# Designs tried in a protein design chat: VHH binders against RCC1 domain-containing protein 1 (RCCD1). Part 4

Target 1, 376 residues: RCC1 domain-containing protein 1 (RCCD1), of Homo sapiens (Human) (a6ned2)
Amino acid sequence: MAEERPGAWFGFGFCGFGQELGSGRGRQVHSPSPLRAGVDICRVSASWSYTAFVTRGGRLELSGSASGAAGRCKDAWASEGLLAVLRAGPGPEALLQVWAAESALRGEPLWAQNVVPEAEGEDDPAGEAQAGRLPLLPCARAYVSPRAPFYRPLAPELRARQLELGAEHALLLDAAGQVFSWGGGRHGQLGHGTLEAELEPRLLEALQGLVMAEVAAGGWHSVCVSETGDIYIWGWNESGQLALPTRNLAEDGETVAREATELNEDGSQVKRTGGAEDGAPAPFIAVQPFPALLDLPMGSDAVKASCGSRHTAVVTRTGELYTWGWGKYGQLGHEDTTSLDRPRRVEYFVDKQLQVKAVTCGPWNTYVYAVEKGKS

## First folded at step 7 (VHH)

Design q1 (from g10 with R27F)
Fold by ESMFold2 at other seeds, look of step 8:
Structure q1 (fold): chain B 376 residues (1-376), chain A 124 residues (1-124)
Amino acid sequence: as target 1 above (376 residues)
Amino acid sequence: EVKLVESGGGLVQPGGSLRLSCAASGFTFSDYAMGWYRQTPGKQRDLVADISSSGSTKYGDSVKGRFTISRDNTKNTVYLQMNSLKPEDTAVYYCAAEFSDYGLPWTEDEYDYWGQGTQVTVSS
């Protein structure tokens, strides 16, 4: 039976190791470029120097500083030092493999373990216990870490449905829409109002009473999206990745009156203004240690988010893509290398009559799935 | 406030030596790549040397073997030791800084912070 493929993947940003993006100026692509036409890609996971592509048929292929292919792959997650692969095993269990990135898919993995693909037992005859994608394991009782021990248990009462890893921290979204963070906090990326590290998952009390639908972790910043389409963002902002006033505006001496709606530790709202008195340099926000509410232009509702090392991408309910933050390799998709501290729509998709359905950022690049408007 | 302050420039004879210093403040120095660029009047800036937060270095072709970049994270200072100086080394030397998460910056456009420059003149 012929299959319909109404959409395509696009890439932009850094590709200096030959990662599959379109060609651009030197080792970077400044505007979205189509990838792998006609291939049914269901997962893109990108690290700085290489990208993993997984097809619905179970083929895993690496592009960039690492190369190789494997079959019977259900999922993959790329980090710069390690590639995690979830493969079909000999029985109903899946096989989690961890590979050194330099020798990925060649020889022996560094570590491998059979993992439970779903909840089993008489109390759940449907057998459905699937959680999100790697690094969260299908059973939602553990996640894979790029550092040993590679298998990291999660308390069952957390009921995780999504887990994202930044460079030094983790975010977990539970079944009730609550958000937990742990790991390094030196840039405020944990969202607890301090720069202290947390060894164990800690609930973001500032988000209590809100139901979150999506989390994303960047290098040193964090994002979540509520069920109603609101964006909450915190952490490091030196490159404008929070869409809050950056050092550049303050150093230019321009007076900028901008508001950041900040949540108190108990979830109540407080506004903070980045503007200054007449003639003085405007204040800037290098670190935002509590969640801040971010409004998109035109009041658009967000539905998905993804973060690179120092940039942020958001998909709206109507299929628009907004990006901001560090852009010096074209990872913002605006046909330039300009960094931004405000959300900007990626016009390529609007100009091509495309609706964006998904986004996945590597550290210095961005991958996007989009479909033609009017197709369903 | 971010500041990069160069010092150590001056007049020197061909074959001589000079050491440039760049004192940095206003950011976590150990997280940043530091670089030296130079410019002669009417020409583009070119890379002299840079050094990553982890100590990896890169040199321009015309200075390899003669110049050495180093850093002292306890003093928030990057240095450029310039030996066997030639008249073509005459330029304004600029200190630059950029956050270093993956290797060294590729071009000068990627450095966000710049000093005011220090003049080096090599002549008899």
Scores: ipSAE 0.206, ipTM 0.623, lowest interface PAE 3.8, mean pLDDT 84
Fold by ESMFold2, look of step 7:
Structure q1 (fold): chain B 376 residues (1-376), chain A 124 residues (1-124)
Amino acid sequence: as target 1 above (376 residues)
Amino acid sequence: EVKLVESGGGLVQPGGSLRLSCAASGFTFSDYAMGWYRQTPGKQRDLVADISSSGSTKYGDSVKGRFTISRDNTKNTVYLQMNSLKPEDTAVYYCAAEFSDYGLPWTEDEYDYWGQGTQVTVSS
């Protein structure tokens, strides 16, 4: 009774500390490379200098600037300064640990706690999508923060099912498909139309009436995907991570800035007009403080998104991967180090007849789960 | 407003030591990578040293083993300890900061913020 192998993980981008990111020997990998075979990885969480891998058998393994392993691991979440680990305990409660990243899981964690009693969800309504990934705890009543206090309660009324942390902000998706944001806002990453910070979760009113299925947080930008496959994106765009015109590409004439004159606040299509007068600078967008609707080529529907520090990756319903943003480490997967302010399909997976099922970005790299084409 | 202010430059003899400081304000210092670059007249800027938010460091080949970058997150300050100085180290030294705190930039075009520079002169 051999186990089927449903797919494989691939990696590309920065690996200058020896992260297991495919078969690259240098500082970066420019095209997707398969990770080692024979490991049943169910979670990849990457920081700049190291990556945490969790197997379905409960093994946690670190690769890069830190190396180490631990057992009974249910989930892990990596940041550059610390690693959060959710481990199975002797009883029904899990043990949340926060480790200094440089410790490589040796010695004592900085902090550890059993699941807090107010966050038990045994009688949660059946059939609802449940949050299952750090930093959101399994009870959906708290999350782990990379800064003390490490355990942060959430109001039960939020009914969180997904939570993602950027460098200075947080996104929360609730059970009804509403999105909340809080934290730093100076790059428009909160999506409220201002650059003001928010100390408490605040509903994104610009998305009212839409049902979101996924959220993703980058360094200073934000993405969500609706249940119908539409992408909404906002925040910082100096590197093209929003797929909106940038200063560099506008100055070089490679962007679509001459063809576009405005973005609508309600997510409607951008209309084209005649170009600006000769001698005027091409327009560009450095910050987008409201959610903007982003169409993929061919009208493709999105199902998953992930963000690094300055790049964005999206998986389509048909198993294609699109990337855009800052690409100088090869983290866009296009066999070069070119940055983009428009979505571009990663041709490796198409050429290998692979369907992409999941993507997770570290700050400067990208990890992808893909399967052979075929029906289940 | 983001502000980076270098200090500690000056004239030193070959083989001497000097410590540069860069005081930062206008951003959450502990979440940013910091770096030192240097430039001689008529040449491009070269990396001297970078330090990530978690303390990981990178050095230019010509200064490795002689210079040490460090940071003090309680004082919002990055330092460059320069030992065994050579005449080739004569340059204007610039402090730099990067919005993204998840790694060390590999080139100067990844840094968003720069200081005004401080002159270091190594002369007999």
Scores: ipSAE 0.000, ipTM 0.318, lowest interface PAE 11.9, mean pLDDT 81
Fold by ESMFold2 at other seeds, look of step 11:
Structure q1 (fold): chain B 376 residues (1-376), chain A 124 residues (1-124)
Amino acid sequence: as target 1 above (376 residues)
Amino acid sequence: EVKLVESGGGLVQPGGSLRLSCAASGFTFSDYAMGWYRQTPGKQRDLVADISSSGSTKYGDSVKGRFTISRDNTKNTVYLQMNSLKPEDTAVYYCAAEFSDYGLPWTEDEYDYWGQGTQVTVSS
């Protein structure tokens, strides 16, 4: 019956700029390790070279290529070179700031604007590791962009609940569970069956009639999770980040190398290389421009997702973590640097009897919040 | 077949300028980060400059302010403008390419494709 803190953050993957990420020696951490024990972290946002940590008490700390701290912070969102910070202002408005990351939060921000927060429900005690609110602003009428203009209005009719930015695209989840995408589309990351870009939010017709609960955007791929725990995934797959067959597997037995491109009946692009056992080209999927249903091992239901540049992480209803995609920095958490085109459970948390509650990926690393089993 | 072909190297006096080019083929150029690295005999290969697919740039400390990397996606070519050259810039310069999101690759270990190199010599 002794009282103790129920959860901790863990990190793995790239840390070559000295980011705090487990043991932190060298440039990579290949297995989950606890970090910042005893610190009440409520938001982690990571870019390639640095990570921002926000505590429930309002402290923002930077680790890696940028180092510094600030108080009165409600939220932060990191991109390479630029850091967005939402701070408490003197009145009821919050202050959105954009900082050059190298400034280490000293001097003046590059840009700042007062924003009027919409009323939010009281903080959820179980949600210390819940997904952050930026880049969607508290008013739900705009989002912050890593490129000027930093303030990007959203039509009020969208009723945005969640917004996630990939390298060149955006995903928006509305209050009714519908998904919109816009931005660059040349890797199929918009999910409309074409590779054309979209200037404005466009509804994903393929998901009509389904109620989505979660969205995630990676470098050039997209994920959403339905209220019933089904995973839909689309976009670029050269590194296996969609958990679909990759070129690397098709090239393992290479006897004849040919490349031919054809669209499947579902609109995905199919390419072929030589090397199949019988001499036939081995198919692989480089681009999936429509949402594809993804089954986890043993039919597990998903509840949360996060994406890095070339990898995907999913949390199940029972607190398991699955990862797949590019793993050269150890960001998949399997004690190796192997890339995968299929979901694999991160055994560390099972072995330690921990339940994963949240995951957030930087481009080349992964951060996880987990609690001991059997606690509240 | 993926190919990276460097050109523009040569002998130049201290304080002079050179412009290196790297022509790329065999992949969708606009999807790739491009970089220049250099190596002197007996030393490790060092970053000179990188440019992401979106145009973000990174420079080695010793060349910042003197060198400029740029790209032309219509010609599948990356350039390195080298001004105010010094004897310490003498090296073989290599072009590299990597499919990268969210900023530039950190080390040469992240680049999939490399050119054969072009020699730059700064002396009088």
Scores: ipSAE 0.000, ipTM 0.320, lowest interface PAE 11.2, mean pLDDT 81

Design q1 (from g10 with R27F)
Fold by ESMFold2 at other seeds, look of step 7:
Structure q1 (fold): chain B 376 residues (1-376), chain A 124 residues (1-124)
Amino acid sequence: as target 1 above (376 residues)
Amino acid sequence: EVKLVESGGGLVQPGGSLRLSCAASGFTFSDYAMGWYRQTPGKQRDLVADISSSGSTKYGDSVKGRFTISRDNTKNTVYLQMNSLKPEDTAVYYCAAEFSDYGLPWTEDEYDYWGQGTQVTVSS
């Protein structure tokens, strides 16, 4: 009855600890490759050295620096060194556990607590894009942190729908589509126009009047997507993760263009690229402390976003995947190790007649769920 | 602007010592991994030594036991102490930097920032 599944997960990027991203040879995968054929995966959560896979039947499996499995798993969230797991407990409440990742789910968790479950109608294989997934607890009244105290209460009036953790900051999307941020701000990742830290959730006033549907937190950058498909992005841009001009790629482009057009046997014209016509250096943005509107090629509408340490991935309403930022382990999926400071479509899925439905990034890799076109 | 400026290269006799320095500016030095690579004309660059933001180190096989990398975050400087130098250590030595989100870079392509290099020549 359920012999053939039309969708599959794909992986690309860093796999130097043997994380499953494809065939598993070497330290990196540059093109999307299908993984775990025939397994009904509903959650992928990836850290730098390992990836957690949760099946619809409640199996949790670790791949990479830790290999292990557990049953009765409702959700999992991987951070480096620490794995949060939500399991069915002996009573009516769910059991939240925090494990040392290297334990491979053997022995005792570092910490455990019963938590109040939230009723929900359906599990999705789509990953972090769904409201109510870890690190936000099902009750939406707390979240799990990779640092003690592991259980972090949220004010009830916040009415949290989604919560994402970066390396030093948090983003919260509420039921009304408003966005809050807190934590470290030294790279502008909080979006308040300053580099100051915030101890408590602070509303992003720059987004007032807009209804956001999705948030994503990278290492030191932040993304949200509006209900109308617009992308707002802010924070650190040293690797092009904001799709704004970056120092390195602008200078490399100018250097390459200069060598291509200013050879030793100069022609009658000297060409210069990347610079302003008045001779000023090409502008670049290292830090963007306010939300910036980002247009995708062809005016495509975004519906989902995910961020790694220094890269960004976005799924469009029509099932295309765009990636940008740091790509030196192939985590952008373009069959090379080039970093980009502009969105680029991942052609693999178009070439294979696949529609992307979900994306989740580990720090240095990317996992994608896609289905065959025409199966909508 | 990011700048990496190497110094301390020169000519030495086999068995001698040199200390290279690389002064860095334009980024938060304490967040970056720093490295030394070397290149002989016509060859690819080889890892000499790396040091993470937390002080963890990695050495190329041919220099282990002879070279020591260190850093001084108060001076934004990374050092390479080179002892027991051999003629095959002759090369241009480059300083490199990359954000240290997960320890040391696994490939030289990961390093985005490079200095201009300093020549080290070991001959009698």
Scores: ipSAE 0.303, ipTM 0.689, lowest interface PAE 3.3, mean pLDDT 84
Fold by ESMFold2, fold request of step 16:
Structure q1 (fold): chain B 376 residues (1-376), chain A 124 residues (1-124)
Amino acid sequence: as target 1 above (376 residues)
Amino acid sequence: EVKLVESGGGLVQPGGSLRLSCAASGFTFSDYAMGWYRQTPGKQRDLVADISSSGSTKYGDSVKGRFTISRDNTKNTVYLQMNSLKPEDTAVYYCAAEFSDYGLPWTEDEYDYWGQGTQVTVSS
């Protein structure tokens, strides 16, 4: 089996509420920084102002605007106003709790319900290893929502394997590798070619014939990764979070910088645009309502993805991390605050001879699990 | 195309008033936080005022009680009413816009879109 090997978590990006992101106590961390050594974290779930850490031993700890701890925790999922916690109950059932984030796990949850795992060993011993990861419940027949009603049933026929929530939408990956989306669509984040909202899960027909292995939902964009390592991405691109040309970055960055920096002899600004022809603007994409195929540099294969509010992170089969999108808190991990509309490798992990194994983004920060590269 | 166009700047006597306007286009205005920043030569830009998509406001310390930010979502316009103007208010005033999500604090680094600025000069 693929048991966890020794490794460490790293963090970067926004930490202005005191969230642990590794080194530093400022508002931002621009380069990956290790989290405290000796903590065996198995789940990180981050919101804008706080981060929930779950250890393999069942400890839940909050860092940032909320500070608190609880035991017997199997999983946690953080949103800005609400924290969902899956805890071991006195019997074989788990207890799903929804807490007001400000409560810091003190007092009583807003809501709680016992949940039972789906029987999986009887028909298929190979089962789904992550079917119970929040916000998808262990039974895979419901998910937890940050807005009441907190318990949201799913049709059993969907056979959900993974579910991810963006700010206004949901993505569901089923056992057959098909993707469904629903919720708000005003930025094209549903991937159906329209901007209309969907009240119920709707199959992404544009992905027919492909088998997806991973989904990720950002604020207003969506990503999935195929079984063969291809990336499909759609939704809002004003910050470059789709790695498609943006209006802000569509022109040569050098050209835009010269336009903003240089002045005419009379003090007026000098403007230059691409090409010598009458200054026509370069093309850009603000919204991509259909899945678009995205190639990583050198044709690298992706295996995992995660999205923040306006950035995207992808882990490759060989353990590299690529990031792109809005980067002004340093959440892209490139030792600067530059936003990008093209994938860029996070060199810290290469330089430290680390292989990235997992990534999870909060809205404005990034957490990464990495292990030492084998010395073979 | 996102476009922010400031207007209403000019020369005014100390103690006078001005009303700045910023007309916005190219995005769903009601989803955006809007802000006013100002800059004097050789200094970094400083917050004057900002207003969230829900109408919550924040002001720089030097302008509290004298300036009022407001927005009209039907006209896609944000305003800055500037009263009791002082010579130290002389600056280029910039309109800025940022998508308002997750209660994100309005700092200069968060604003992706900026206008060209309008000059305000307070002098006798």
Scores: ipSAE 0.000, ipTM 0.373, lowest interface PAE 11.2, mean pLDDT 82
Fold by ESMFold2 at other seeds, fold request of step 16:
Structure q1 (fold): chain B 376 residues (1-376), chain A 124 residues (1-124)
Amino acid sequence: as target 1 above (376 residues)
Amino acid sequence: EVKLVESGGGLVQPGGSLRLSCAASGFTFSDYAMGWYRQTPGKQRDLVADISSSGSTKYGDSVKGRFTISRDNTKNTVYLQMNSLKPEDTAVYYCAAEFSDYGLPWTEDEYDYWGQGTQVTVSS
């Protein structure tokens, strides 16, 4: 039998509740590991303690603190307290179900409602993100909230295309490529230049003149990617999740270099040769309340982003994966537990001649879809 | 400089009570989840109790119902009230802090800062 490498999902980071990230049964996976080979997965949605997998054939499967399976699933969205499932119903409308995460797919949902399918007649080349991706409902007229009331209407004038939820905030991308934010703002995650909360969607005027193609929301930080491949990022940076200088990572890097030199780990001297060239202390940013432009190494263009609680992952146009932020569970995919305040390429995919096509982060882990380069 | 200083440990008879304190400095205390872990020789640290910045709590199975974690944001202090102490509660108790996000920390690796530890000994 010939060894063939079709497209596959890979996982890394926290798996302490038994979430599938690879073949190991540990608490953490530090290097990308293939999972579920041969399964045609179209959605991975991960929370802290469990992960939902949806196949193109409509099978939903849970792994981790929640387990179980269901059919006729069009989409799923996992949060720590709540699993939202969009299913085909007996009638023309889809059925939105909201489950308590602890007992998801067992017994009765907490709440269920028939919802209008995507309206016929909207021709939007980017429409798959609006129509089939929770928390935004297919009609783009409402979204699912992890807090009651679970069904949240949106003004039709917003013309939503994508919606992402962080721990306390929301990002909405409209059909024109404009970004709105609302919710909690105490870590600058709304991007309006203040730390004030917003009850209603508010346009990010700092992005005027730019057309955004993607948004991603982390615990308390926010990312968007323009159609030309530029990354804009804002919010909380205590762990380096914005790829802006942090005091902890600067001190940690300085401390690690000094400690490694002094400690003789493993009976050998370990020297870190990064960051000792500049005589002046680098400034640091704990909170960035305005969108900041982020350049990837080598000037690579971004096409997709995803955020965990305190880390960020970006896929480039050429299929590379960059990660940064808090990494102490291995969720950055660099075969270590180092946190970073700058983007670093995940070399596993380059070394294996894989092209990354999709990324989705749980709070403390990372799932990646990749294909073999060339003829698949 | 972040500091976590535990106090209140000592020797106590089975069935007795102790109150541990952890005084915190060098960060905005009200923004942090705080926790207590304990360690016996040759073992990993075990979760005793966590308390979020909003006051939500989590307890290890062996201490639930006997121990109570609390915090006083005006004094930058987290407490562990330990009642009905048993010999198996003998350990070094460590205070830990993590910026509160998503929920309570699940493993010791999530905590950013640790104290030096205080010994609790329960001996008949």
Scores: ipSAE 0.000, ipTM 0.269, lowest interface PAE 13.0, mean pLDDT 80

